# Miniprotein binders against SET domain-containing protein 9 (SETD9): the designs that were tried, part 33

Target 1, 299 residues: SET domain-containing protein 9 (SETD9), of Homo sapiens (Human) (q8ne22)
Amino acid sequence: MPGRLLRGLWQRWRRYKYRFVPWIALNLSHNPRTLRYVPEESKDKVISDEDVLGTLLKVFQALFLNDFNKQSEILSMLPESVKSKYQDLLAVEHQGVKLLENRHQQQSTFKPEEILYKTLGFSVAQATSSLISAGKGVFVTKGLVPKGAVVSMYPGTVYQKYEPIFFQSIGNPFIFRCLDGVLIDGNDKGISKVVYRSCNGRDRLGPLKMSDSTWLTSEIHNPLAVGQYVNNCSNDRAANVCYQEFDVPAVFPIELKQYLPNIAYSYDKQSPLRCVVLVALRDINQGEELFSNYYTIVS
Key: E = the ipSAE of ESMFold2; O = the ipSAE of OpenDDE; V2 = 0.75 times the mean of E and O plus 0.25 times the DockQ between their complexes.

## First folded at step 18 (miniprotein)

Design L3 (at its last look DockQ between E and O 0.54; V2 from the best seeds 0.00; counts 0 for: pae E 2.3 > 1.5, pTM E .787 < .8)
Fold by ESMFold2, look of step 18:
Structure L3 (fold): chain B 299 residues (1-299), chain A 85 residues (1-85)
Amino acid sequence: as target 1 above (299 residues)
Amino acid sequence: KVRITIEGSGSPFEVALKIRQIIDRAIQIAESLGGEVYIEIRYSGDTWTVKITVEGLSEEDAQRFAEQIRKIAEQLGVKVEVTIE
């Protein structure tokens, strides 16, 4: 993007992609919500990548089994060992075969929030924030969140460093910047929504979805995928979650990728898919709103 | 199905703002008509290429949508190609 008037802006953008994106930071006054851009300058993680993966696999398996009746085309593409695994898991849970007479999805399965509760002992959802009546926040709706639990995921299209983020960065308060310059656009409206949907369709392999697009809709299949609405902490509201980056390993079960709320902008890139989880810094009680400490001042 | 192709070159910031305005209006109008929008954005050299596909419009709505997009692009001085299939 070099140009006559944009040299200074390009240099500022390059510098800020490691900490602050200048165009995004200036939009706070236009939207009554908190700034979401959190650089983490530390390699310290609250929990291991193995623990993150284990939690995601546990939740995603439970979501898959809950909707097993609708997974028949996906199952037909999987090895028999994988199919047998899910049949065995269903036998343990005593989840019976759904009858064909039920054509309405709401009546044939448990709600994803209920599955989250049964799996992790808590559930979360977005609602009007306690900070302002016009803004959204994320609340623990049921149960107790233990310290170190994965509580939520930051959804959105993933851009590698130095990839142009058009058009989507203009007036967009939902750009999350990872420590290495990877960007995640968590905006569920406008061009951001359309870009994510287009990438999701591009990567789909027949009935196999390579990402979750339902976080863009009113009926979210992955109840963790609400992290873009977690508000920043303040003097009045101490942080109770932090962001933790996670690269999806190559061996991630293909039938569970439908629940990953992230998708790479560039199809031909072979980098691992970046996800960002939110991890509890302390026990969090039912009814509490989540707040992140996503600003770190470099001394 | 309506296909829109937008190309722009020149100052990257000014061009991006004009193209972004067309994209935002296209999404707004298409979704208000019940259309499903898909987009591909490419940047090569100093040129942006944007391809928008809208599905699920009636022929009447598709024609109205296409004319609105052509008018917006003309007002902004941006060249567009709009086709209805």
Scores: ipSAE 0.416, ipTM 0.809, lowest interface PAE 2.3, mean pLDDT 76
Fold by OpenDDE base, look of step 18:
Structure L3 (fold): chain B 299 residues (1-299), chain A 85 residues (1-85)
Amino acid sequence: as target 1 above (299 residues)
Amino acid sequence: KVRITIEGSGSPFEVALKIRQIIDRAIQIAESLGGEVYIEIRYSGDTWTVKITVEGLSEEDAQRFAEQIRKIAEQLGVKVEVTIE
């Protein structure tokens, strides 16, 4: 008789490899994340992949230029055409600043949030949520977020649908599920942090970082890498952002990969790196908290 | 270098929780000692292997760390291999 119970548990466990740990389901039931059933069909990207890419390239290029003096080792590994491109961009920026500022403002490296503001017209940061039970939230700290803007990125280790996340999923509220069943572990602590660091170390090519690991710290290099702290909308707080999946193209500049807050769990180079961005559904004013429409496809 | 290896097959959820506790403790202790922690989790059918590697510890800290992990594993009734390399 005991063998059937073990087989039932084992068959449950085989099904559990792909099911959210019951505690996630229990915590999802206790946190009224408005599980809106989105029909499988609403792959409705709010903006094009090109617009996402264009925004990320614009921001990451600005971050790279701002920290250019620290990029010497990376630059040494790049083709001369790429080095010259960045030198020309710096020369143009310096001419623009000299034309606007007659004054001796030394080349002060700006904070990443200031670069975000200069580049996109807004900045975002983590703060205490207006929802007392939520702990942290993400706010527009400066400027205006226009409708359709990429306002954040969901950082973390990317797991393919077939990849087991069992140990990492225990106690973990920061697992994002994509429509295709790709998972992103956005937890910045414990096992999840160590897994991400391990993958980051694995994929590093000398001075070339293939992902940002600074989102695991208080001093983030990519100021967009806070999307895991965006709270879900409630009845009292309408969503002002949505999640959008973005596959990083193979042609993504290698020197800018250091700002991607995502890394693949496996070394399978054949799959594009999945990112998740948050896109503004409306104009969002300075001081507003970001609230996502979290579509949980309960299959 | 300290290496922790935990192997299991078809582990009940309770065993998985114990293993997670060992992992979490290992990370916490190693980080508190200023060590760099790496983890590899491999799955093969119904079997799994967790490998934790801690680098940057002194010999004394490595020994203390290893002993603490062995003690935690013993208390939890989990077979763990801890080696200092």
Scores: ipSAE 0.788, ipTM 0.939, lowest interface PAE 0.6, mean pLDDT 86
ESMFold2 (binder alone), look of step 18: mean pLDDT 75; pTM 0.681

Design L4 (at its last look DockQ between E and O 0.65; V2 from the best seeds 0.00; counts 0 for: pae E 1.8 > 1.5)
Fold by OpenDDE base, look of step 18:
Structure L4 (fold): chain B 299 residues (1-299), chain A 84 residues (1-84)
Amino acid sequence: as target 1 above (299 residues)
Amino acid sequence: KVRITIEGSDPYEALLKIRQIIDRAIQIAESLGGEVYIEIRYSGDTWTVKITVEGLSEEDAQRFAEQIRKIAEQLGVKVEVTIE
């Protein structure tokens, strides 16, 4: 009789080899992450993929324009139509500023958080969580986040359900699981950091970065790339954001890919790059901490 | 350039030793100012881990290589460490 239990454990272990290190399952059981069973069918996208894309393009274009003088190498590789588009956008921005400010404010490059604020009407940053046990959290640092706004991105290496994540998963609390079983390793340290950098280096086309690696540093270029530090809601702290999956379209501007805080583990270009964004469930005021509703589909 | 190649399979304890070597390699290389890259492959039952460290001096590369060999020996893990 003992042989069937061992076979069941071994078959589970073979299925688990690709899924969850036993400690993740143990930590998932001990952290009362409100395991809401979301039915497989509720692709509850709070906003459209178009709205996600529009927001990301708006933010990344503003970041690109703000740092335009450092983009010369990238610009040299772009079609003339794309260069002209950015030159025209800069000219319009400068005319708008000249109309508003009679003063010689030099083209001061703004911090990424200031660009976020100017572009979306709010900024977010990492700080010490209001939850003593959580360590870091993410806060609205300035402005008002409206309901339905993209408020953050979950950064990291994207793994398909068949890809090897075993070594990266050991001791790693920053693995996000998508509904389809895609995994995102949002850990900014150790092996996970090195894996991300390796993939980033692999996919780089000369001056063209295909992903942002600055989220691994203290000086982030994409101020949204902090979603891995958003704490889960508790009984005392209702969720004010949710996770939403977003596949980056193939037509995504190549010069703006440098701000995508995600990279595929595999070089298999056939699958779209999966991102995960955090979307506001309500208006979120300045000074509020972001709390996610983490739907763990326990299959 | 320093290249570390580690191969391993089950049991889980053996793979944990490989993870320890990876973590040490990253830590030491970063402390020396090296750029660390990693490739991890799984085929059949075998894991292959390739770590590449760039930007080390010849002296630091030798020291790094020796430290990794020593760690691997202490853990009873076969590693290949080459300086290119």
Scores: ipSAE 0.864, ipTM 0.965, lowest interface PAE 0.5, mean pLDDT 87
Fold by ESMFold2, look of step 18:
Structure L4 (fold): chain B 299 residues (1-299), chain A 84 residues (1-84)
Amino acid sequence: as target 1 above (299 residues)
Amino acid sequence: KVRITIEGSDPYEALLKIRQIIDRAIQIAESLGGEVYIEIRYSGDTWTVKITVEGLSEEDAQRFAEQIRKIAEQLGVKVEVTIE
């Protein structure tokens, strides 16, 4: 790149920290994956916050029960009413298991993608995109996704509008910009990965995990946490999902926070944690790749 | 445990050099099997970066620290590197 052009932009950046559009545009030309953002037309939500919450609770509870043998230490810290709830649910799940086979088969758990399918009637996973230049994409691997379903979550570290993100944003195509200026860094490599892991370790309370770090690994515990790989629509690839912002309510069960693939950069527990879900704009068939839209669809 | 502290002023060129050190530190530490943690603060038009690497042998920690000091010297960036 021409040095004088970059130096001119550098001088403007130094005086106006929050105005770095030319630098980001030049940098993104060397990273083919487009910076993700929420368009102005997406101010209204496609489904209610209550519906998002209900879906996440349903999926996270199923994941928790599937992995119950590893949750006993967490359960000991929970109120008896909550602990009894899960013990009762497990008693129903253990119906039909023979006593002699029980000990050797108790370590047999379903894969998270199978739990997603059993819970929502569909499963998604990342794979090589059908777009030549995109690398990764996200596909419906089983079942049918109905219009309005939550199909994925955009993982990553959450930065409030005023928080310093400037090193992580350099050359980073996985920055998601919310309508109010909140940013989510969904990059699972380099400095972004290390920042998320540092925040996750900071917020851990003994056995209680306040966020999910497994989206950074090869074995994802929350199968919805692949949204950073959903590609933008184009003239040849119509959108079938949109982004929808969701603030985690105070009522959210503490034992299920381990599946939230987001964590606040600042150790400030007064603000609700921002999450972003991807919501189906139409019925999506098995085998289809997900593509995001800048606009909401009325029908 | 290896601790690296880097400070830099707001000139864009200085921040790019600090970013190069961070990227290189992460790459080297992970290749050695180390766990990397980062804290980044911005105050008074100055960035402060603290990097902590855990899980290195004493030999690897010494080698890592010397590599980081050399990279920082080549870039003209002042760093503080300590092994605990």
Scores: ipSAE 0.473, ipTM 0.838, lowest interface PAE 1.8, mean pLDDT 78
ESMFold2 (binder alone), look of step 18: mean pLDDT 73; pTM 0.660

Design L5 (from R3 with D41W; at its last look DockQ between E and O 0.56; V2 from the best seeds 0.67)
Fold by ESMFold2, look of step 18:
Structure L5 (fold): chain B 299 residues (1-299), chain A 80 residues (1-80)
Amino acid sequence: as target 1 above (299 residues)
Amino acid sequence: KVRITIEGSDPLKIRQIIDRAIQIAESLGGEVYIEIRYSGWTWTVKITVEGLSEEDAQRFAEQIRKIAEQLGVKVEVTIE
């Protein structure tokens, strides 16, 4: 058992190491920050990474196909291995589009929130919170959210652990701190907005975006990307979602990356892109507001 | 294009310049891009503004130079 004891001490040291590193950032800032302890038992995932990935691929694929006419134009700029996946769909959509154009009829595409409902059986959106002082919140607008469903995503620019984040982090209530020290800046205004937009432009592959920037706008293409407005639980509001971290696998389909509401601040590909999803802790009915059970504030 | 380069160790003053640059440029219909680096205890900020007329670009550049002078921060502003 001595090997297990040494491994146990090493595991506690790794957890302790990550706790100690944040104080360096606080000490370099003249403004104190609120840090929360997250015990190892709280790191357990409600659903598997495979289930998260499957859900995201299902939603992103549905969003992609809903706007296929515009996406088909972009596909011409991608490798044949990607285009070949859609050749039969291109033939079918080409026939339908030509018939409608000959009759001069207006084409109708479903709204992204309708695609979310058709795909997952529910939809969510931001609105004025039911808490009198909270400002914005996120609500189930249609359908029923089953326990264990991915309900939302926390958008924003991703900073690796120990990577310095500029002063947009001071006074910024939308900084999410992952358990290992990775930060996500989900602020849709000011410097944070411009930083995300700049990284999105930097990483473009021709006309194809490598992340979703529409969460910064009034016309959101990925309706899951509203997680920064989910309020914390309180004595008056029990949590009904939790945060779950997810690393995007290297084989993630390139044509679907445009719907990921996260982008790495640095070009370094040594770590996978971190995303954070919100997962339902129970069935959530239409009209309910989402409240999270953990929230790390970096001010 | 207007390019602004800011170097310094006082991030609060640099933030004020960035915030004003974003505010002014967007009010003029410009697109703002930013790159922020930290090395050698110094922040380096590069701001690029696209989509301004020559007249607006010149006025914007002068406004940023004045703000930086008021704050005692050295900036380099170029119009391409």
Scores: ipSAE 0.599, ipTM 0.891, lowest interface PAE 1.3, mean pLDDT 79
Fold by OpenDDE base, look of step 18:
Structure L5 (fold): chain B 299 residues (1-299), chain A 80 residues (1-80)
Amino acid sequence: as target 1 above (299 residues)
Amino acid sequence: KVRITIEGSDPLKIRQIIDRAIQIAESLGGEVYIEIRYSGWTWTVKITVEGLSEEDAQRFAEQIRKIAEQLGVKVEVTIE
């Protein structure tokens, strides 16, 4: 009996080590590729915040339009100018499809991954990692990811530097640390899941969801919300993506906040919502696994 | 609606109760919410479970009380 428990713990440890900051730090000498060097004067950004925002808005707008018939309650709360904007966008999309397909195809709602593909030219999904010990990984499932593309989002509850994360941190391999010490708990299970749902419920304004909670499920509405499963690079697997911090601007469309896979732990935050996106460091082909550089060292 | 209030200074024991509460509630099809507070040396954790039948709520409440007793943690469980 004890050997199976030890094997289970060892397998858990083998999965955890790829995300466990202290283990990575202790093994930096053995895995120098896990480090990203950034010049001291450079912002640790590969792309502009504007490019991140533009990508997120493009994807989330496409998701919203694809599910437009289910958005009636949300639409009822929006200004007429915003409703008209979406109606016009739908009308244009329907005209484009009619011109291309010559068929009365009833607008079948596409899967979120198909919307991602149509919008960005690629899709991503979680699958079994090519690293046997890592468990889950994230792959480009369709298309080509161009260099500089946002390929994923790191979902989860966002904690400021001094906010209590103690219970959530115990045995949790899905805590991401930002440069400023902001933490994101990307765990989709147990207390972390419940904390996220609690915050999501708190911040909900009637039909208006202020964050996506579907990343906690198998049926995700935001197909980018898989970044917590991206494995760290190794000597054998060079990084093809990096993490980039993104603060959601106050002007972010309220109807599109339902797709943000992040929520603040505390309600009374004057601070913008921190997101973390993964950005492609190179072109990434269909079938490739995403590998991140976890640490940025300012040189 | 089931409300669980956990008070204590041993975070590992509190975490065990939280984890079991979540597991049991989710297995019964309940929706779980949590609030965590810390003051001085004492944790106060409030768990709310919604969507349980009256029978399941009673069984759940009793299970949590037993777990808390076994761990020596102060827990209040109310059904509303």
Scores: ipSAE 0.799, ipTM 0.947, lowest interface PAE 0.6, mean pLDDT 87
ESMFold2 (binder alone), look of step 18: mean pLDDT 82; pTM 0.758

Design L6 (at its last look DockQ between E and O 0.32; V2 from the best seeds 0.62)
Fold by ESMFold2, look of step 18:
Structure L6 (fold): chain B 299 residues (1-299), chain A 84 residues (1-84)
Amino acid sequence: as target 1 above (299 residues)
Amino acid sequence: KVRITIEGSDPLKIRQIIDRAIQIAESLGGEVYIEIRVEYSGDKWTWTVKITVEGLSEEDAQRFAEQIRKIAEQLGVKVEVTIE
């Protein structure tokens, strides 16, 4: 009997490809973050793909440089065109070995959250939500977020249509559905965590990581990668961020891929890696919680 | 290194084995890797799940393998467990 029930659910899954892909999870748990509904013909990107790319490169470059002493081994594996970008820093690091040795405390100068603040003029972090029953949320901890700024990234394993996400979807409120049906599993626990780690290990080139796995841990290297904890808007809490999809271009610097908090489920895809950023809909003040324009549909 | 191959048509029972495998292996200090495939053939869905656990002692690997075989037997799910 369970086989017939599950077959019926699987057929329904295939029939409702875009708006009801995690339908099974909706019947088991009423969670506003298990399904995104977007109006038909939504064509409004708040900022251009060029602006998204520019922001990510600026932040990832700053994170890379802050931790440069640990990056030198990775540079040895890369083409000369990449290594030449860092020639001055390699020379300074050689001269500065005694200065760092005399400090005796840190392997890097600043924590990632401080680098975010120095780079973008604000920082964000997860904390207990201002909504009593929501668990975690994401807050502006320092500075002012201007309208149109990239404030966060939605982490997780990226699934194309028909890729095997069924096990991961059961009881999982962190599956994000892109407008074209691409899914991102942002759950940092259980099977979802293990799947992401497996894909990360599969794609790694020696010491060079091709994606960020630290969003799965308590010590995050990319401080933007907390988007799975941004709560949905409600009547009492107007949205102040929206989700914006971004395909990583082929020219993305290979040494900075270690900060992308997304990885494709299938190896050797011809399609670019999908990422999702959260973009400010207005100026957001220090201390405010982020709320997305991401509605739940109950069927 | 312990390798577990699970084949079956009942994804909820397979999910239970996956969850228990992850839980037990991590409690023993093992690192877990997983690969999932699904196929439709003969009017039936078949899932194939390959789990690899690294970093266990020989004794812990044998204990882990025994626990997984027992859980799969209790659920009526076909598994193959090998220690390399």
Scores: ipSAE 0.648, ipTM 0.900, lowest interface PAE 1.2, mean pLDDT 80
Fold by OpenDDE base, look of step 18:
Structure L6 (fold): chain B 299 residues (1-299), chain A 84 residues (1-84)
Amino acid sequence: as target 1 above (299 residues)
Amino acid sequence: KVRITIEGSDPLKIRQIIDRAIQIAESLGGEVYIEIRVEYSGDKWTWTVKITVEGLSEEDAQRFAEQIRKIAEQLGVKVEVTIE
């Protein structure tokens, strides 16, 4: 019986594939794009791709385990070896908690921010920026961010260099530009939100979400998915984080893709999903605002 | 289910319709999806935008459809709105 469901999903997917034709926006020059200029000096990765991957897997696995009871439909689609892995991890966690905590705490599901704190030793959240003109910012809400830690992810729809972003770019301050010209639209409102949801719906495989869409809401499942609100450094506020590009490997666990706050605008099987993470340049204390070293050139 | 098809060469007017459609649909509790296509004829770009709104009542769908038609008419943009 499972083979027919996959065929129906694949047929629906084939119909959606033709919807996002890559547009060469040749007239990119005339659109006032808030381009984030990446200085050439920032080409160097602060941490390895392996360290980025390891951090994301660690966090997403912890999120998955925390919501394990809600993952039954996803689990039903996974190989037995993967199910057993998560069951074993839960059993170990339960034993560890029973050893450390005495009696009665029913395993309450923690908030995503609490899982982040337990997993990485810190949490981050959006709040009003210390920069009056910036509106929102991102703060370390709990714990200590060590130097070299992945502290956030830049969420949004990923556009290849020649993909159409014309409508989405108008008045949009949340477009991030990668070094190679890949664009990420981190706007959680209006057309950008709808585009992201449309792509998310396209790529969904039944209960398997291929990206996180909760960053578009007040109830975020991936607490790292706030990087679009990190303000640029100023003369008065030195950068404490930098952006780093990360291509999601093809072998990324399918059950954990639901936490990736990025989705490709078009479905290209050959292109890895580009993510952008923010990496701590120094130790960052509780209560500090995050400031990036990337300048947004408003053209 | 409401389907809006917008066709035109003025992307700013099309964007206005898109923004209004999203705003109205979301205010009514609808779920909005979008498809954007462009065609280049050698001298101009022609945009085709398909918006789908789900989760509206029949009454809200009718009101929504009428509002979009009026906005499109005011902007001089060709729009087809169908309720399914």
Scores: ipSAE 0.803, ipTM 0.941, lowest interface PAE 0.6, mean pLDDT 86
ESMFold2 (binder alone), look of step 18: mean pLDDT 81; pTM 0.752

